# Ledger of designs, part 15: VH-VL binders against p08169r482to628

Target 1, 147 residues: p08169r482to628
Amino acid sequence: LLCGVSDGKQRFDLSALARHSELEQNWEAVDGSQREAEKKHFFINICHRVLQTGQARGCPEDAAVCAVDKNGSKNLGRFISSPTREKGNIQLSYSDGDECGGGQKIITNITLMCKPGDLESAPVLTTSRADGCFYEFEWRTAAACVL

## First folded at step 6 (VH-VL; framework fv_namilumab)

Design s24
Fold by ESMFold2-Fast, scan of step 6:
Structure s24 (fold): chain C 147 residues (1-147), chain A 120 residues (1-120), chain B 107 residues (1-107)
Amino acid sequence: as target 1 above (147 residues)
Amino acid sequence: QVQLVQSGAEVKKPGASVKVSCKAFGYTFTGYYLHWVRQAPGQGLEWVGWINPNSGGTNYAQKFKGRVTMTRDTSISTAYMELSRLRSDDTAVYYCARDEGYSYDFFDYWGQGTMVTVSS
Amino acid sequence: DIQMTQSPSSVSASVGDRVTIACRASQSISSYLNWYQQRPGKAPQLLIYAASSLQSGVPSRFSGSGSGTDFTLTINSLQPEDFATYYCQQSYRIPYTFGGGTKLEIK
């Protein structure tokens, strides 16, 4: 279904970024700052859980954002909260990920930026907090443009 | 030489639990997922679940959730599958199998299998 | 769950024959399809992964093809040691599911 709609405000349609077909792949981001052997692959879905395909099969079935490397997988967020719009940007927040130090749970934020005509680019990791409890991504996409 | 060696055959009563082991040789134990697949006599292959030996994370087929527990001991490169509240229809050969868990998942090395018989 | 259907359930063939075994997925699995051979009383062995990639050490008479929902395993010029049951398996999504198997009887 349509997701990210706000009645009485400018509308945006995130359904074009949702992956829920076996013919599709999850959105992927990598941490380019890491050695190949230590590199994390981030699997992200919009309005749907992460697809259990290929490298993402190691992800929990309830994960909507998941990190995978040769050392294992982590649930970076179980559900998507209501989108928040700030000018041209849409912010998505995923909460209730795996436990991280001190009884906290992982939270992931994705900032979507309008890029007309582009539904092919992928999220880019911008923040990986040292305690492992917080991740941020930026994503330039036509899905973030006003309808 | 890559090899997976499983524990010996088990005979159990209905309601009991069984714990099967799978010891890995010839590769970095924590670098590869391990799957458990069973095969009832004269039947096909059925996936039970997997364990990530590095993290201890697991994923079980819905049919077995609540009855199966997969664990590992990295100090001896051994994975375990424990199945509880056994029923006669749990009678099967249980295999462990290695999978690289990357772009294309495939079970490249298999243990010899452990026959679990559940009979009254 | 993705259902995997194999046809035929059994096939009889002579040494030297070319045999094809079909595998159909209930929904598209791209190329995430593996083939295994199981000889009587033995564990399965990987033959082909990613629909068409031959596993190291497997004889070149084995080949796989297909994508999406329809896949084929071909054995060119059967040998006596090919008597076995063959299983396809999808690795596209959890749970992993196997076809019902095709028993190859060489006569």
Scores: ipSAE 0.000, ipTM 0.503, lowest interface PAE 16.5, mean pLDDT 83

Design s25
Fold by ESMFold2-Fast, scan of step 6:
Structure s25 (fold): chain C 147 residues (1-147), chain A 120 residues (1-120), chain B 107 residues (1-107)
Amino acid sequence: as target 1 above (147 residues)
Amino acid sequence: QVQLVQSGAEVKKPGASVKVSCKAFGYTFTGYYLHWVRQAPGQGLEWVGWINPNSGGTNYAQKFKGRVTMTRDTSISTAYMELSRLRSDDTAVYYCARDEGYSEGFFDYWGQGTMVTVSS
Amino acid sequence: DIQMTQSPSSVSASVGDRVTIACRASQSISSYLNWYQQRPGKAPQLLIYAASSLQSGVPSRFSGSGSGTDFTLTINSLQPEDFATYYCQQSYRIPYTFGGGTKLEIK
């Protein structure tokens, strides 16, 4: 529903990346660094929870970013913090994911980069911290362009 | 060999609660999801919910939310389904079934079933 | 919820017959469709998963086909032990839902 974003001077509309219908698919990224049997699939939605369909059907009802592998699903973040702008890109932070040890909870950051005319590209995993507590994605999309 | 062994038949009055157990043998208990499916006499199959034994996380069908609770004890490889505020139309055989919980999602092994009869 | 419709509700057949059972989903479920056999007084048993994959130990006379919304289970040459009730089931989204069942009876 609330998919307008502002940094005070410029407005961004991320609604083109939001997926509401069960007939649509989540945005997906795969951890290519793992052996095939250990691969994680990451399901992401914008301004909406992850759609509980296909491989993501077991994702928590309140997850906006969810990881799925042979051991089940993990909530990688529920809340979108205030979007920030750094070096021309939009940054989204999802917090309050599942426990990851030492009293910490998982945090996921997504960097959206302007790519005019492209609303079809998916996010790409760029960082998976060794302790399992932090994930980063890059996403090239026209939704990140100032209009 | 893989098997799921369920607790015995129960007879309950309306308003009571029932707790059915499902003990797993022959595989790593925390490696697979466990689902609960019921079947009223002469009727078809109805999904109740699942539990991830590794995390303890659950998902329930909307119809049963607020009345069903699924738990597990990893030390004895046993899952439980507790259904409260029983009604006559809860009379059914309740099955537990194993699911990989990841790719295709299918029930490859089933418990023998537990008959729960709710009558006044 | 995704509704699963099976047809027919019952079918009478003889040993050696070829039997087909249809299953339709109210929306696309890709290939997330499973088939189960239930003999009287017994728990269901998996026959086919992912629409067309034969479960280990299941006789090759059973086959599944279809994708999206329309699916079929075929028993090529019916054997005495095949007289049972068959259910389709979608695992595309929660809640998992089953078809109403097809009872296969001796003619």
Scores: ipSAE 0.380, ipTM 0.798, lowest interface PAE 3.4, mean pLDDT 88

Design s26
Fold by ESMFold2-Fast, scan of step 6:
Parts: sequence; C-alpha cells; structure tokens
Structure s26 (fold): chain C 147 residues (1-147), chain A 120 residues (1-120), chain B 107 residues (1-107)
Amino acid sequence: as target 1 above (147 residues)
Amino acid sequence: QVQLVQSGAEVKKPGASVKVSCKAFGYTFTDYYLHWVRQAPGQGLEWVGWINPNSGGTNYAQKFKGRVTMTRDTSISTAYMELSRLRSDDTAVYYCARDEGYSWGFFDYWGQGTMVTVSS
Amino acid sequence: DIQMTQSPSSVSASVGDRVTIACRASQSISSYLNWYQQRPGKAPQLLIYAASSLQSGVPSRFSGSGSGTDFTLTINSLQPEDFATYYCQQSYRIPYTFGGGTKLEIK
C-alpha cells in the first residue's frame, strides 16, 4: 500500500503516522462520543495493520481499525483505499470490517486535518452509528498539511 | 463468589482425543475471556489458547493449531477445550483461567485443573 | 514469540527475609507483566498485574516493579505461606508466555 498521495498541485505523505514495530504503540482514539457503559478503545494504524500488542493483542490479523471492549475485539476495517482530498482535508476509508448484519460489513472513515508541527495528536471518535456498521474519526495532524 | 470448576481427570491412549470442561459461576459468563494453560509434571506453565464466550471467537498458540478446538455453551456457562491426536508429551494438568478481558490480560481466577494422562 | 527469562530458578530463604525475583522479556512489553504464585498441588493465583498493581486480597508485602524488558517481584518480609513457585507472564502479545518459574524454598 501507498502511504503518500498527490493531486498534481500539492503533496502529502502519511508515512510518518504508520507504525510498524512491535516496540511502537497503535494510535488510540480519544472516546469523546461514547458513555462509559458503551466505551470502546479504538486502535488505528495508517498504511499498515493494527499492531497486535497491548489492548489490541486480540485484534484480527488483517484489521487496520479495531475496537476493543469487555466483549472482545472487532475488525472495523482494512486500509484498502488510497487517501483522497475533500474540502482541504484528507479522507481515509477503511472497509471490509466484520459482519454487522444482512451481509453488510463495517466501514470506518477518518478525516485528517492539517495541524502544523503536530505529529503526536491522536484520532477522536466523532460518529458511532447505532447499528454498529459505521464509524467516523477526526484527526488533527501535521501529516495532513501540504508539503 | 467467582469460581471456575473443571471436569475430572482423564487417562487416554496415544491418538485419542480429550475434551475438558470449565464451568463458570458467580459472574456473567460472556463478559470475560477464558484461557487454557497447561503444565506438564514438574514443568512450567504453557499457554494453549483463548475463547471469547460472547462471540465464540478463538485464538490458539501455533503449536496447538490443527489439534485444539475451544468451544462454549452460554446456556450452561461452560467452556470446553478438545485436544486431538494425543501424544505422551500432552500429559499435563490443564487449567482454565479467566482473563479480565479488557485492559491488561491477567488471569484473576483459575479452575482447579484437570489432569490428562496420555500413556500407552 | 516473546521469551520470558526468570532468575533465579530457585532461592532458599528464611521467614522474615526480603526476597527479589527477576523477570526479563526478549522485547519491550510495556507494563503487560503479571506475577502468579503456585503452591504445590494447587492452581496458580494472581499476585500482581500490570507490572506493579497488587491484586485485591494479596498481602502488601508483595510488590512489583519495572517496565519494558526488566521486571522484579519483591517479598519484603517472607512468611511461611510464601514458600511456593512464582511465575511471571507477559500479556502484551499473543501467544502469552510465562517465565520458567522460581521455586522459593525454606533455608
């Protein structure tokens, strides 16, 4: 998988957000939208599968977004699409997650927003549909800034 | 009181299969992972695998893949570990253990153990 | 697989002694290190989880420390019921792996 994109005028490179080593930690979403009783920890990787370490040790081998709670781990999608640009932001789409009913699979979208100088911030959950089939995150990061 | 109660000792011949049960009491069965850990006589602890009682999902140590099957019956709060094509070096006490199932992966409660002896 | 090396394999001590057991992981496991006590003929029992958190009901003479690759279990004032085998265990990555054990014996 390609970890950089361009549209002919501007370029960006997401490789700084990719975590490959078992010595590194996954990106973990800040849960701003869920109550404690429904709380999930979201582990995310860029251009790579989730590292199966720590709380994510039970995540599926092919997951790039994984949710973990008392009931176990759930595959929220594989990183199979190239990043796209929309309204100045970078859009990442993770599809082909676990079954959520009727033959439908979970999809997760991440919107990356430019934040100059910041490569340490984490994604924030902004949408968790009641049917469990769709998740959205926002992530403010220097990786989303034009080169 | 949380308790895990395992089935009794078994003696098997090489090539046979054994199915050990682990019945959970005192908590919601589907809220915690259950692991299986074995200990050969005079030796240390060896992880076999885990089952998520809620989903039925499993994960096995590479050494046991193809020979071990973990299942559960939520109606009676019981987990099972079946080990097939037994060899003499499978002789061990087999423990089920409850994983906190969320953050750190520690085993807070253990079954009493089931002795499985494999001899010709 | 993450290899867990435990030292010493046995230690002889007297009641009232301070005993230290070491555990080393072949790669960083953060704080995903647990300690168990096993008395003869019984199942292991959790003492410490997350490297340093004391399990409810476990006496305060037991303590754990360390992070990354090097971990220590300490028993400050050994009691008769503490003569047992102790195991460290990593839960950072599957497969879960255990140290070889340390047998604590009466001197």
Scores: ipSAE 0.543, ipTM 0.835, lowest interface PAE 2.0, mean pLDDT 88

Design s27
Fold by ESMFold2-Fast, scan of step 6:
Structure s27 (fold): chain C 147 residues (1-147), chain A 120 residues (1-120), chain B 107 residues (1-107)
Amino acid sequence: as target 1 above (147 residues)
Amino acid sequence: QVQLVQSGAEVKKPGASVKVSCKAFGYTFTDYYLHWVRQAPGQGLEWVGWINPNSGGTNYAQKFKGRVTMTRDTSISTAYMELSRLRSDDTAVYYCARDEGYSYGFFDYWGQGTMVTVSS
Amino acid sequence: DIQMTQSPSSVSASVGDRVTIACRASQSISSYLNWYQQRPGKAPQLLIYAASSLQSGVPSRFSGSGSGTDFTLTINSLQPEDFATYYCQQSYRIPWTFGGGTKLEIK
C-alpha cells in the first residue's frame, strides 16, 4: 500500500508509523471516558494491518483499526491506500469494518497533525458515535510534518 | 457461581460426526470467548478453536479447518463444537474453557470435559 | 505457530521440597504466559496468568516468573495435593499453544 501523500509543494512520508513485525507493538488509544470495566482499547496500524499480538491477538486478519474490550474484538476498518490533506492536516480513512446495523459498516478517520520532534505520541479517540458506526482519532506526530 | 457444563460421553464410528455442547452458568454468556481444547489419552493439551458468543465469529486451528464448526445459542447460553469425518486419532477428552477476553487471554474456568471415543 | 517447550517432562519430589518447572517459547511472548494444574481425571485449572499473577484462591506457595522467552513455575513447599501435571500456555498469538506438560509425582 501507498504510505504517503503529496500536495504539490510538500511530500509527507508516513512509513515511520508503520509496524511490520511481531517484535514491534501496535499503536494504542484508550477511551478514557468509559468506566474501567467498559473501556475499549483501540489498536491501530498505518499502511499495514494490525499486528495480531498481545491484547490484539484476536483482531481480524484484515483489520487496520481494531477495538478490543471484554466482549472481544471488532474490525473498525481496513487501511485504504490514499491519505489526503485537509485544512493543513493529513486525513486517513479506514473503511469496510464490521457491520454496525442498518446495512452500514464501521468507518474510522484519523487526523494527523504535525508536532516537530515527536514520534513517540499515540492516537487519541475524539469521537465515538452512539450507533457504533463511526470513530475519529487525532494524532500529533512528527510523521505529519513536511519532509 | 461460574460453571461450564458439558454434554456426556460419545462413542462414534470412523467417518461420523460428533456435536459436543457446553452450557454456561453464573455470568453473562456473551461477555467471554469460549475455547475448545482437546486431550488424547495420556497426551497433552491441544487448542481446537474459539467462538465469540456475542457475534458468532469463530477462529479454528489450521489442523481442524474444514472439519470443525463452532456455534452457539444465546437463548440457552450454550456453545457447540461439531467435528466431522472422525478418525481414531480424534479420540480425546474435549474441554470448553472461558477466555477472560480482555487482557492476557487466560482460561479461568473449564468444563468437566467430554470423552469422545472413535472406534469401529 | 509459537512452540512451547517444558522441562523436565517429569519430576519426583518429597513433601516440603521446592520444585521448579521451566517453560521456553520459540519467540518472544512478553508476559503472555499462563500456568495450569491438571490432577488425574480432572479438567485443568488456572494457577498463574500474565507470567507472575496468582489466580484468586491459589495457594501462595505457587509463584511464576520470567518474560520474553524463558519462564519458571515454582512450588516453594510441596504438598501432597500438588501431585499433578503442570502445563504452560502462551496467549500472545493465535493459535494458543501449550507446553508438553510436566508430571509431578510425590516420591
Scores: ipSAE 0.138, ipTM 0.735, lowest interface PAE 4.7, mean pLDDT 87

Design s28
Fold by ESMFold2-Fast, scan of step 6:
Formats: sequence, C-alpha cells, structure tokens
Structure s28 (fold): chain C 147 residues (1-147), chain A 120 residues (1-120), chain B 107 residues (1-107)
Amino acid sequence: as target 1 above (147 residues)
Amino acid sequence: QVQLVQSGAEVKKPGASVKVSCKAFGYTFTGYYLHWVRQAPGQGLEWVGWINPNSGGTNYAQKFKGRVTMTRDTSISTAYMELSRLRSDDTAVYYCARDEGYSYGFFDYWGQGTMVTVSS
Amino acid sequence: DIQMTQSPSSVSASVGDRVTIACRASQSISSYLNWYQQRPGKAPQLLIYAASSLQSGVPSRFSGSGSGTDFTLTINSLQPEDFATYYCQQSYRIPETFGGGTKLEIK
C-alpha cells in the first residue's frame, strides 16, 4: 500500500509513520481515564492495517485502528476518508468500524500536528464518546511538517 | 472444571460441507478466544482460524478463506466451524482450543477432537 | 507467514536422559513461543507458554528457553510418560503456525 494522499491541492506523505515490517510495532495509545485493570489499549497504523502482533494479534484483519481490552478487540475504523488540513494540522478520519448501536458504526479521527524532528511520539486519546461510537486522537509528529 | 466438548465423527463425500461444534463448560464463554486446529493422519498441527466469542469477529488462515466459516451461539456457549467444498485432503482430526487472546496467546485447553473423513 | 522449524524430527532416548528439542522461527517472535505435548490418540496439552513459563500442573523437569528466533525445550530427567510428540507454536503474528513436531521414542 502507497503511503500518500492528495486532495488536488496538496500531497500528504505519511510513510514515516507506516509500520509494516516484522521488526516494527503498532503505534499505541492508552485510555488514561480508566483504572489500570480496565484500560483499553489502542493500536493504530498509518497507510496499513494494524499489525496483528503482541496484544494486537487478536485485532480484526481489516482494522486500521483497533481497541483491545480484557473483553477482546474492536474495529475502530477500516477506511481513511478524505484528509483535511486545519490550521496547519493534518486530519485523518477512519470510518466503517464495528457496529456501536442504533444503526451506527464507529468512527475515529486523528489530528496530526507538526513537531519538527519527532518521529517517535505516539498518538494520545483525546475523546472517547460515551456511546462508544466516536474516538479522537492527537499525534505530534515531524511527519505532519511541511518540508 | 474447564472443558471443551466437540461433536462426533463425520464421514462426508467430496464437495460436501461439514459443521463441527465445540461446547464450552466451566468458564465465561465470551472471555476467551477459540481456535480451530486440524491434524491430518500421521501429520502435524495446522491452524485453521479463530473466533472471538464476545464480538463474533473471526480470522482465518489464507488456505481456508472462502471455504471456512466460524460462528458462535453465546446462549449455549458453543462455537462452530463449517468447512465447505470438502476435498479428500481435508481428512483430519479437527480440534477447538481456548486462548486468552489478550496477552501472550496460548492454547491452554483443547477439545477432544472431531474426526472428519472425506472419501468417495 | 512465520515458518517454524523443529529439530530433530525424532529422538530415541532412555528413561533418566536429558532431552533437548530445538525450534526456530523464520523471523523474530520475541517470546511468543509455546510448547505442546501430544500423546498418541490424544489432543495436545500445553507445557510451556511465553517461551519459558511452565503451565500449572506440568512437572518441573520441563523447561523452555530462548527469545527472538531460537528456542529450546528441555526435559531434564525423562520419565516413561514423556514419550510423545512435541510441537512448538508461535503466537506472535496471525496466522498461528506450528513446528513439524519432534517424536520422542524409547531406545
């Protein structure tokens, strides 16, 4: 899978964040609002499905964002919608996740913010909607910087 | 006591389908993943796939995609594996096995096995 | 897919012997390696998980070691009930894959 998206005016190259080799691990975020025993672990990949390794080995085969806890795994999004830029940030939306009730499917948004020289920081969960249908992450990374 | 009990032996003709069941006892059915592993006579172990009984989500080995379907019924703590378009080389003992799934992944309890014979 | 290679395919040994079985992964699997024992006509049973953790109820003569690509199962003092086939299995990445097995036979 090519790691670039274009909206006709600009090109996004997120290849530095893509993880697809045997030596790499998924990006991981944790829900800090939960007690340790009840934590959800979020596994995220860019330009590739999540790697089914370690705790994420039980993630759905087609998930690009996956949540794992003691009760199992959930697909939080399979497709990347049209990217947008807002105030210099890159916004990605993952849709068509698991059913969450009321005929809805889970959607996940990730906001990537430029942080020069930093390709090691991981995404941080910023919103977990009470109905379980919507998740937001922020990610500070050099991959979001204009060269 | 934790136990996985499988359905009895089946004899099928090539082209038929077989559905094997695995009923769980002694633990919370939705708390553990269930894998299906087969073993042809005199051969080693081959992974077929698994199901998460909580979500109903499945993962299948590439070799079996399009021919295998795994389902579960939480009301009776039973998992099913259906294999279609059977060939003679599908003759094997089919095992279900329990896996924690969340951490290291290992098969701590196994069903007794179901012999599926495919012959003309 | 991760390929698991066991050596030897068979071992002849006597009661009281120390037996070592090797397992190699085609790529790094960290410590996601399990060992199973299968007696004739029976389902496999878990012996070791996470490369070196002894399953509850398994005799202490069994031990596992290794990480990355090279793993070993050791039976320190072989007992009559240990004559069986042993399989390694990686759980690092789907699909789950097994070694070809090592048959432990009486000398």
Scores: ipSAE 0.006, ipTM 0.622, lowest interface PAE 9.2, mean pLDDT 85

Design s29
Fold by ESMFold2-Fast, scan of step 6:
Structure s29 (fold): chain C 147 residues (1-147), chain A 120 residues (1-120), chain B 107 residues (1-107)
Amino acid sequence: as target 1 above (147 residues)
Amino acid sequence: QVQLVQSGAEVKKPGASVKVSCKAFGYTFTDYYLHWVRQAPGQGLEWVGWINPNSGGTNYAQKFKGRVTMTRDTSISTAYMELSRLRSDDTAVYYCARDEGYSYGFFDYWGQGTMVTVSS
Amino acid sequence: DIQMTQSPSSVSASVGDRVTIACRASQSISSYLNWYQQRPGKAPQLLIYAASSLQSGVPSRFSGSGSGTDFTLTINSLQPEDFATYYCQQSWRIPYTFGGGTKLEIK
């Protein structure tokens, strides 16, 4: 699946961040927890489900954002809501993740920021809400720059 | 000393169900996945599925979906594999094996195996 | 499913010999390849994980190599206790799959 976003006179193309082949790897962010063996690993794909390979092999088939740790895998979002622009950045929202407290489901937001020439940088976890229902990532990438 | 101890041999008729147990010793039961692997007489190894003892979550090979159920009882550190609607070609030694689950996925400790014989 | 092919199916060797066993995956599995030893009537035991990492307690005469689709297990100098069946196994994708096994027999 190709994907893009346009707003007014500006067009953005996120297809360069989509990983389609099992020969490719998911985008990975780390939560910065103390012990390497016990910290969460976050696997993310753009305009596509996460690839169920390597450490993400146990991720749900319909997850687009997945967290993996010693306790298993967790679906952090099953589809991408319509992209929006906020303060010059592109916002992506993944909803309908696994159940969390109070009958709610996990939501993940990614803020894409323009970084000219860089298609190799990875997302960074910036927020993990204490109730486990909400995650935020920042991602500096050339894919967020105006075409 | 880490050890996985399985229940004893079973002889069943076609159409019956069998429930094999695997009791864990020497480690925190909920920290590792448990897989089930079978081996028919004179044949190689075949993966059946896994259970996460912490969450109770399971994943089964397509061939066994609808016939296999994996469960656990954390109070006695025991995992179970129940296989229903048995056929003669289900005759095999069934092993449980321990896996970290989140890294490279390898079976560092195995149970001794449970022979399940399905015959008329 | 990923198919794992081992060669040879059997090999006859003497104590002190160097033996190599090959394992081929039907698609790339990176380094998600493990080797197990099974003695007659016993459960398998882990020898090597992540293609080349030696499991604690396993003698250094065992080594693994390879990445992608082609992998090898080497036993540098056979000992009497090494006569067993060896299996490779991929954990890149579910379902996990095993090679057909290689039986190591006394010459």
Scores: ipSAE 0.584, ipTM 0.843, lowest interface PAE 1.7, mean pLDDT 88

Design s3
Fold by ESMFold2-Fast, scan of step 6:
Structure s3 (fold): chain C 147 residues (1-147), chain A 120 residues (1-120), chain B 107 residues (1-107)
Amino acid sequence: as target 1 above (147 residues)
Amino acid sequence: QVQLVQSGAEVKKPGASVKVSCKAFGYTFTDYYLHWVRQAPGQGLEWVGWINPNSGGTNYAQKFKGRVTMTRDTSISTAYMELSRLRSDDTAVYYCARDEGYSYGFFDYWGQGTMVTVSS
Amino acid sequence: DIQMTQSPSSVSASVGDRVTIACRASQSISSYLNWYQQRPGKAPQLLIYAASSLQSGVPSRFSGSGSGTDFTLTINSLQPEDFATYYCQQDYRIPYTFGGGTKLEIK
């Protein structure tokens, strides 16, 4: 896996965010639901599939973004090999998630924003489209800072 | 009352396929995962795989990939496990069991089991 | 795959005894450990989930403890209906795996 992006002069290495071992934890975000029974948990990995451990054990084997709630798990997309730059941020797009109606498959986008010194922050859900076909996260992290 | 009712015993020759059913009663079929677990005579328990009846999504143990297919019919609250290219060492009681699948993956209710015998 | 090892493979006991069965995981599974009872010719029945949570309808003489790699099932004051085979199972990581079982037999 190409776990980075280059804009010609500068290179960004996202490998610090990749989780490879069952001894590590997936990155996690939650929706705005107040009740635990209604809350959707999102498990995310970078340049690697989601680790099938804990609450994410039921995530599909090829999912790199997975949602888990009381009704089970959903594949929100497989990882891409080519992160892109957009207006100073790094964009990750995960495609080929589960079917969501009308022949469409779920797509998830993550916007990584530079936060020097911080490799421990987690992604935050910013958009959950009403049709269930699109999810967007923002993530402030030192991995998005120029090397 | 929650119940999982499985189809009857099967006798098959090596190379054949078998399809076992598991019909759910007393709960919302799409709210729980259904697992398949087998037990050879006098042996322990072995996990085969699961299906999410809501999505139709499946996950199989590596040993069975390419030979097992799990499906469901939500209109009759029934899950199916089909195992192909049967070998004599596939002889076992096959159980279905339900799992909430959210916080923990324990099997709170089990079907009565289906004996599958594979002999030449 | 996570290997689950139970000890002993069999234990003989009398009604009224306290019995302890051990289960060890080949790697840390936190508290994702379940215990099942199986009587001859019957499907397994859930006793304990999440290492220490008693399933509804299961007698309070059954208890589970442990976290990480080492777990125990304890039966206080053994009753005649408790003579069965017991299995531990991890639900931390796919594939789900079971211990080899412990047969609890009348002394």
Scores: ipSAE 0.063, ipTM 0.706, lowest interface PAE 5.2, mean pLDDT 87

Design s30
Fold by ESMFold2-Fast, scan of step 6:
Structure s30 (fold): chain C 147 residues (1-147), chain A 120 residues (1-120), chain B 107 residues (1-107)
Amino acid sequence: as target 1 above (147 residues)
Amino acid sequence: QVQLVQSGAEVKKPGASVKVSCKAFGYTFTDYYLHWVRQAPGQGLEWVGWINPNSGGTNYAQKFKGRVTMTRDTSISTAYMELSRLRSDDTAVYYCARDEGYSYGFFDYWGQGTMVTVSS
Amino acid sequence: DIQMTQSPSSVSASVGDRVTIACRASQSISSWLNWYQQRPGKAPQLLIYAASSLQSGVPSRFSGSGSGTDFTLTINSLQPEDFATYYCQQSYRIPYTFGGGTKLEIK
């Protein structure tokens, strides 16, 4: 899998968001809702599996998006497809997550939006479908800007 | 009162398998992870792996992958660790220990230990 | 794997003494460090979690400090029941790893 995308005139390289080092931590998102009685933490990596450290230490070793709460960890998807350009933004799709009922597996999508100068921003959960089978995140980052 | 009660001592020959049990009392069995930690005579502590009793999910130390299997039976609040193809250096006391499973991962309650001897 | 090194491996002390035990991780583990006490013939017992948090029911003479790679367990005024082996443990990364232990003996 490639960690870049081109529309023929511009190219984008997401390697700056990929975390490989044992000295680094995963990107982390928390529930955006204010009703956090069963708070979930989402650990995300780009073009790579999540780092199995801290609260993510029990995440499946093939997960690129992992949800962790007090009941354990769930694989929300592996990085299966290369990044694509959709409607001016960069889209990442993670598929083949854990079973979510009825023979379906969890899928996660992340939409990256250019924010010049910002490589410290984290993803934000925007959709958590009621059946538990689909998650969406938005992420504003300089890595989504033209190289 | 929280208590973890383990099965009794086992003596096995090299090449055999052993299955140790750990029964939980005094808390909701599926709310906590259970870890297995061993200690060879006169030696320190060595982590073997964990099981999440709620999901049945497991993580094993690389050294034991392919030889260890952890399972649980939620109807009787009991976790099991089976170690196969035993060698003399598997001789140890095997402990089960309870962990919240999240945030700082510490073992707040331990079983009494099960002595597994591999000889002859 | 993260290697945990304890020093000293043994220490002789008298009742009333202050004892310190050191634990070093081969890479940063933030505050994901726990301390256990093991009395002869018994299972280990949790003393301190998250580097410095005292477990409920543990006497206040026990304290922990440190972050990153260097950690210390202190027993302020030794009591007879404190003669035991002490282990540090990291839970930051799988596999969980323990220090080699520090045996506290009567002088």
Scores: ipSAE 0.433, ipTM 0.808, lowest interface PAE 2.8, mean pLDDT 88

Design s31
Fold by ESMFold2-Fast, scan of step 6:
Formats: structure tokens, sequence, C-alpha cells
Structure s31 (fold): chain C 147 residues (1-147), chain A 120 residues (1-120), chain B 107 residues (1-107)
């Protein structure tokens, strides 16, 4: 598997979620905030850095999760760890994002949940910590189902 | 060349549903939001809602919630707006419009419009 | 919802005139204001975004100004193709809302 995780007897292939071409698009989530002008667009790629297309053109070249708002782009983390199994789901962790205050760097976690037949769904933002240092997403996708 | 091409005019009876299409050309369909805006004869512009073609996520204006459904088919770069339980006051030209929103939200390319007439 | 009020609702002018159209928001929207032109029988076209940024391909005789609640669209020297209806639009909060429009007509 180019990009996957094994729990010993079952294997999971995340390569269907990896986007490589400039003709493809990043996965996207929106924060759903009350103010449209202040909303953040989150661009996410799996096992690959964010593609610099569309609204993500200004994203840092090493970002695997990038937030774009009226103030510009912010690196929410690099994909530097292998996917892991966590409480029955697959967890992706992105660390070493931009500085966020207090000497900390941004970390983003994505929890993938099995949804048979669906490779078109997108991540949903579930946590945006008030200090700006931590983000969580949930993603229901067939890529999280056993092969 | 960026273009949004909409389906042809529709005439419907009250209580019917209408489904308008908007096909995108000349850009990456899933890289931009698509909005639907309507205009009743001789009146101003009214926002109906938007769809994110990448995720399929939607957001509708309150007055249309429960009657409007926005979908897309990425294999043919086409977005759809279906409006149900039509009333005579739904008579309008319906436009699709592209929104990149890279730093600011704005509708930079518009479809030619689809006239929906609800009568009798 | 944010209410957008345009004034005047119509303006009569001659080619070569300087025309000013006003747009007022019911609450502060910073600079998140767009202007569109709609010619008879045609779809709207973007003229100005972010209150004062001229869209590529739009003639320099068009300009926008303002912030907060009060905004202005100016056409410096009116041309025949400028006789159209103009709309302001806020993108500060959902739902997106438009002004009632200003019809620019020949004197």
Amino acid sequence: as target 1 above (147 residues)
Amino acid sequence: QVQLVQSGAEVKKPGASVKVSCKAFGYTFTGYYLHWVRQAPGQGLEWVGWINPNSGGTNYAQKFKGRVTMTRDTSISTAYMELSRLRSDDTAVYYCARDEGYSYGFFDYWGQGTMVTVSS
Amino acid sequence: DIQMTQSPSSVSASVGDRVTIACRASQSISSYLNWYQQRPGKAPQLLIYAASSLQSGVPSRFSGSGSGTDFTLTINSLQPEDFATYYCQQEYRIPYTFGGGTKLEIK
C-alpha cells in the first residue's frame, strides 16, 4: 500500500484519498463560522502535501493541512507520522505547523471512519481550540473500511 | 475560457418541481464554490444558496430551506438546483455563479440564466 | 440578515457625466462589499470586489470606495455601454444580500 495502516490481520489503503496532480483538488472543510468574511477554508491532503490550486495557491509548500482566511494562509501541519488505529478508527496526525503562541506549534488530527461505497465525502471540522494551536476533523469514507 | 452554461427555460404548474443545471467549462470544477442567485421579472437579485462541488456540502438561504436541493456530478462538471413545491412567486431567472473566495468572496463568472415560469 | 440599501433607485445621466451610486449596510461589513453591473437581458458582471478592487478587464472609469457601512461606486466619465442596473452585495455574513439596484438611464 502506498499509504496505509495495518492492525495485524486487516489492512487499510488510504491511497484513494491522496491527490497528486495540479488538475486534482485538495479535500476541503469549512469552519461553518457565523461570519462568512471570517470563515476559514481548510485544505487537506492525504500522504501528500497540499496541492497549490484554487484557494490553496498561497499555502506553504510543505503543508499537508492548510487554513486560508482573509489574513492569508497558515500551515496547520506536515504529514510526518504514519496512520494509526485509534479506538476502532484510523487516525492521521499532522504536526509541526506554524507557531501559534506560547512557543507551541499547530497540530491537526483527522479521524477516519468507515463508510462503505463513499470515496467522495469530505472532512468535517469538529474542534478548533480557542488558542489556535489544535484542530480536529472527522471524515467518513470507504478508504477507512477493511480491504 | 471560463464558462458556465445553464439548461433551457422551463414552464411549470404550481406544486411542481424544477431542476436547473449549470455545466462548468475552462477551469477545475471542484476548485470553486457555485452559488445560485435568482431574479424575479423587473426585480433585484436574491441569493438562494451555494454548493461546494468538491465535498457536496451546501448552504441555503432560510426562505428556501426544505424546498431547495443543490447537488453536483463531478464526472461531467455539472451542478444542479432543484426547487420543489413551486409557487407563482418563484417565477424568476435563476443564475449559477462561481466564487473562488481566495481572499474575498465574489461572483466572478455567471451562467447565462435559466428562466423558470410558474403559472396557472 | 444584513440589509443593503442603494440610493438613488434610478439616475438619469448623459454620456460624459460623472455618476455616483451609494450603498449602505445595516451593520458594519468592513470592506466585504462587491459591485455588479447588469445590462438589459444579460447576467450580472463583477465590477469591483473588496469595496475598492477593480476586477480584471473592467474599465478604469469605474471605482469603488468606502468601508464599514457606507460605500460608493463612481463612474468617472459615463459611456453608452454603462446604461445598466448596478447592484452592491455584502459577503460579510450568510445569507449573502444585495442592494435593491440602481438603474442608470439616458436623460
Scores: ipSAE 0.000, ipTM 0.516, lowest interface PAE 16.3, mean pLDDT 84

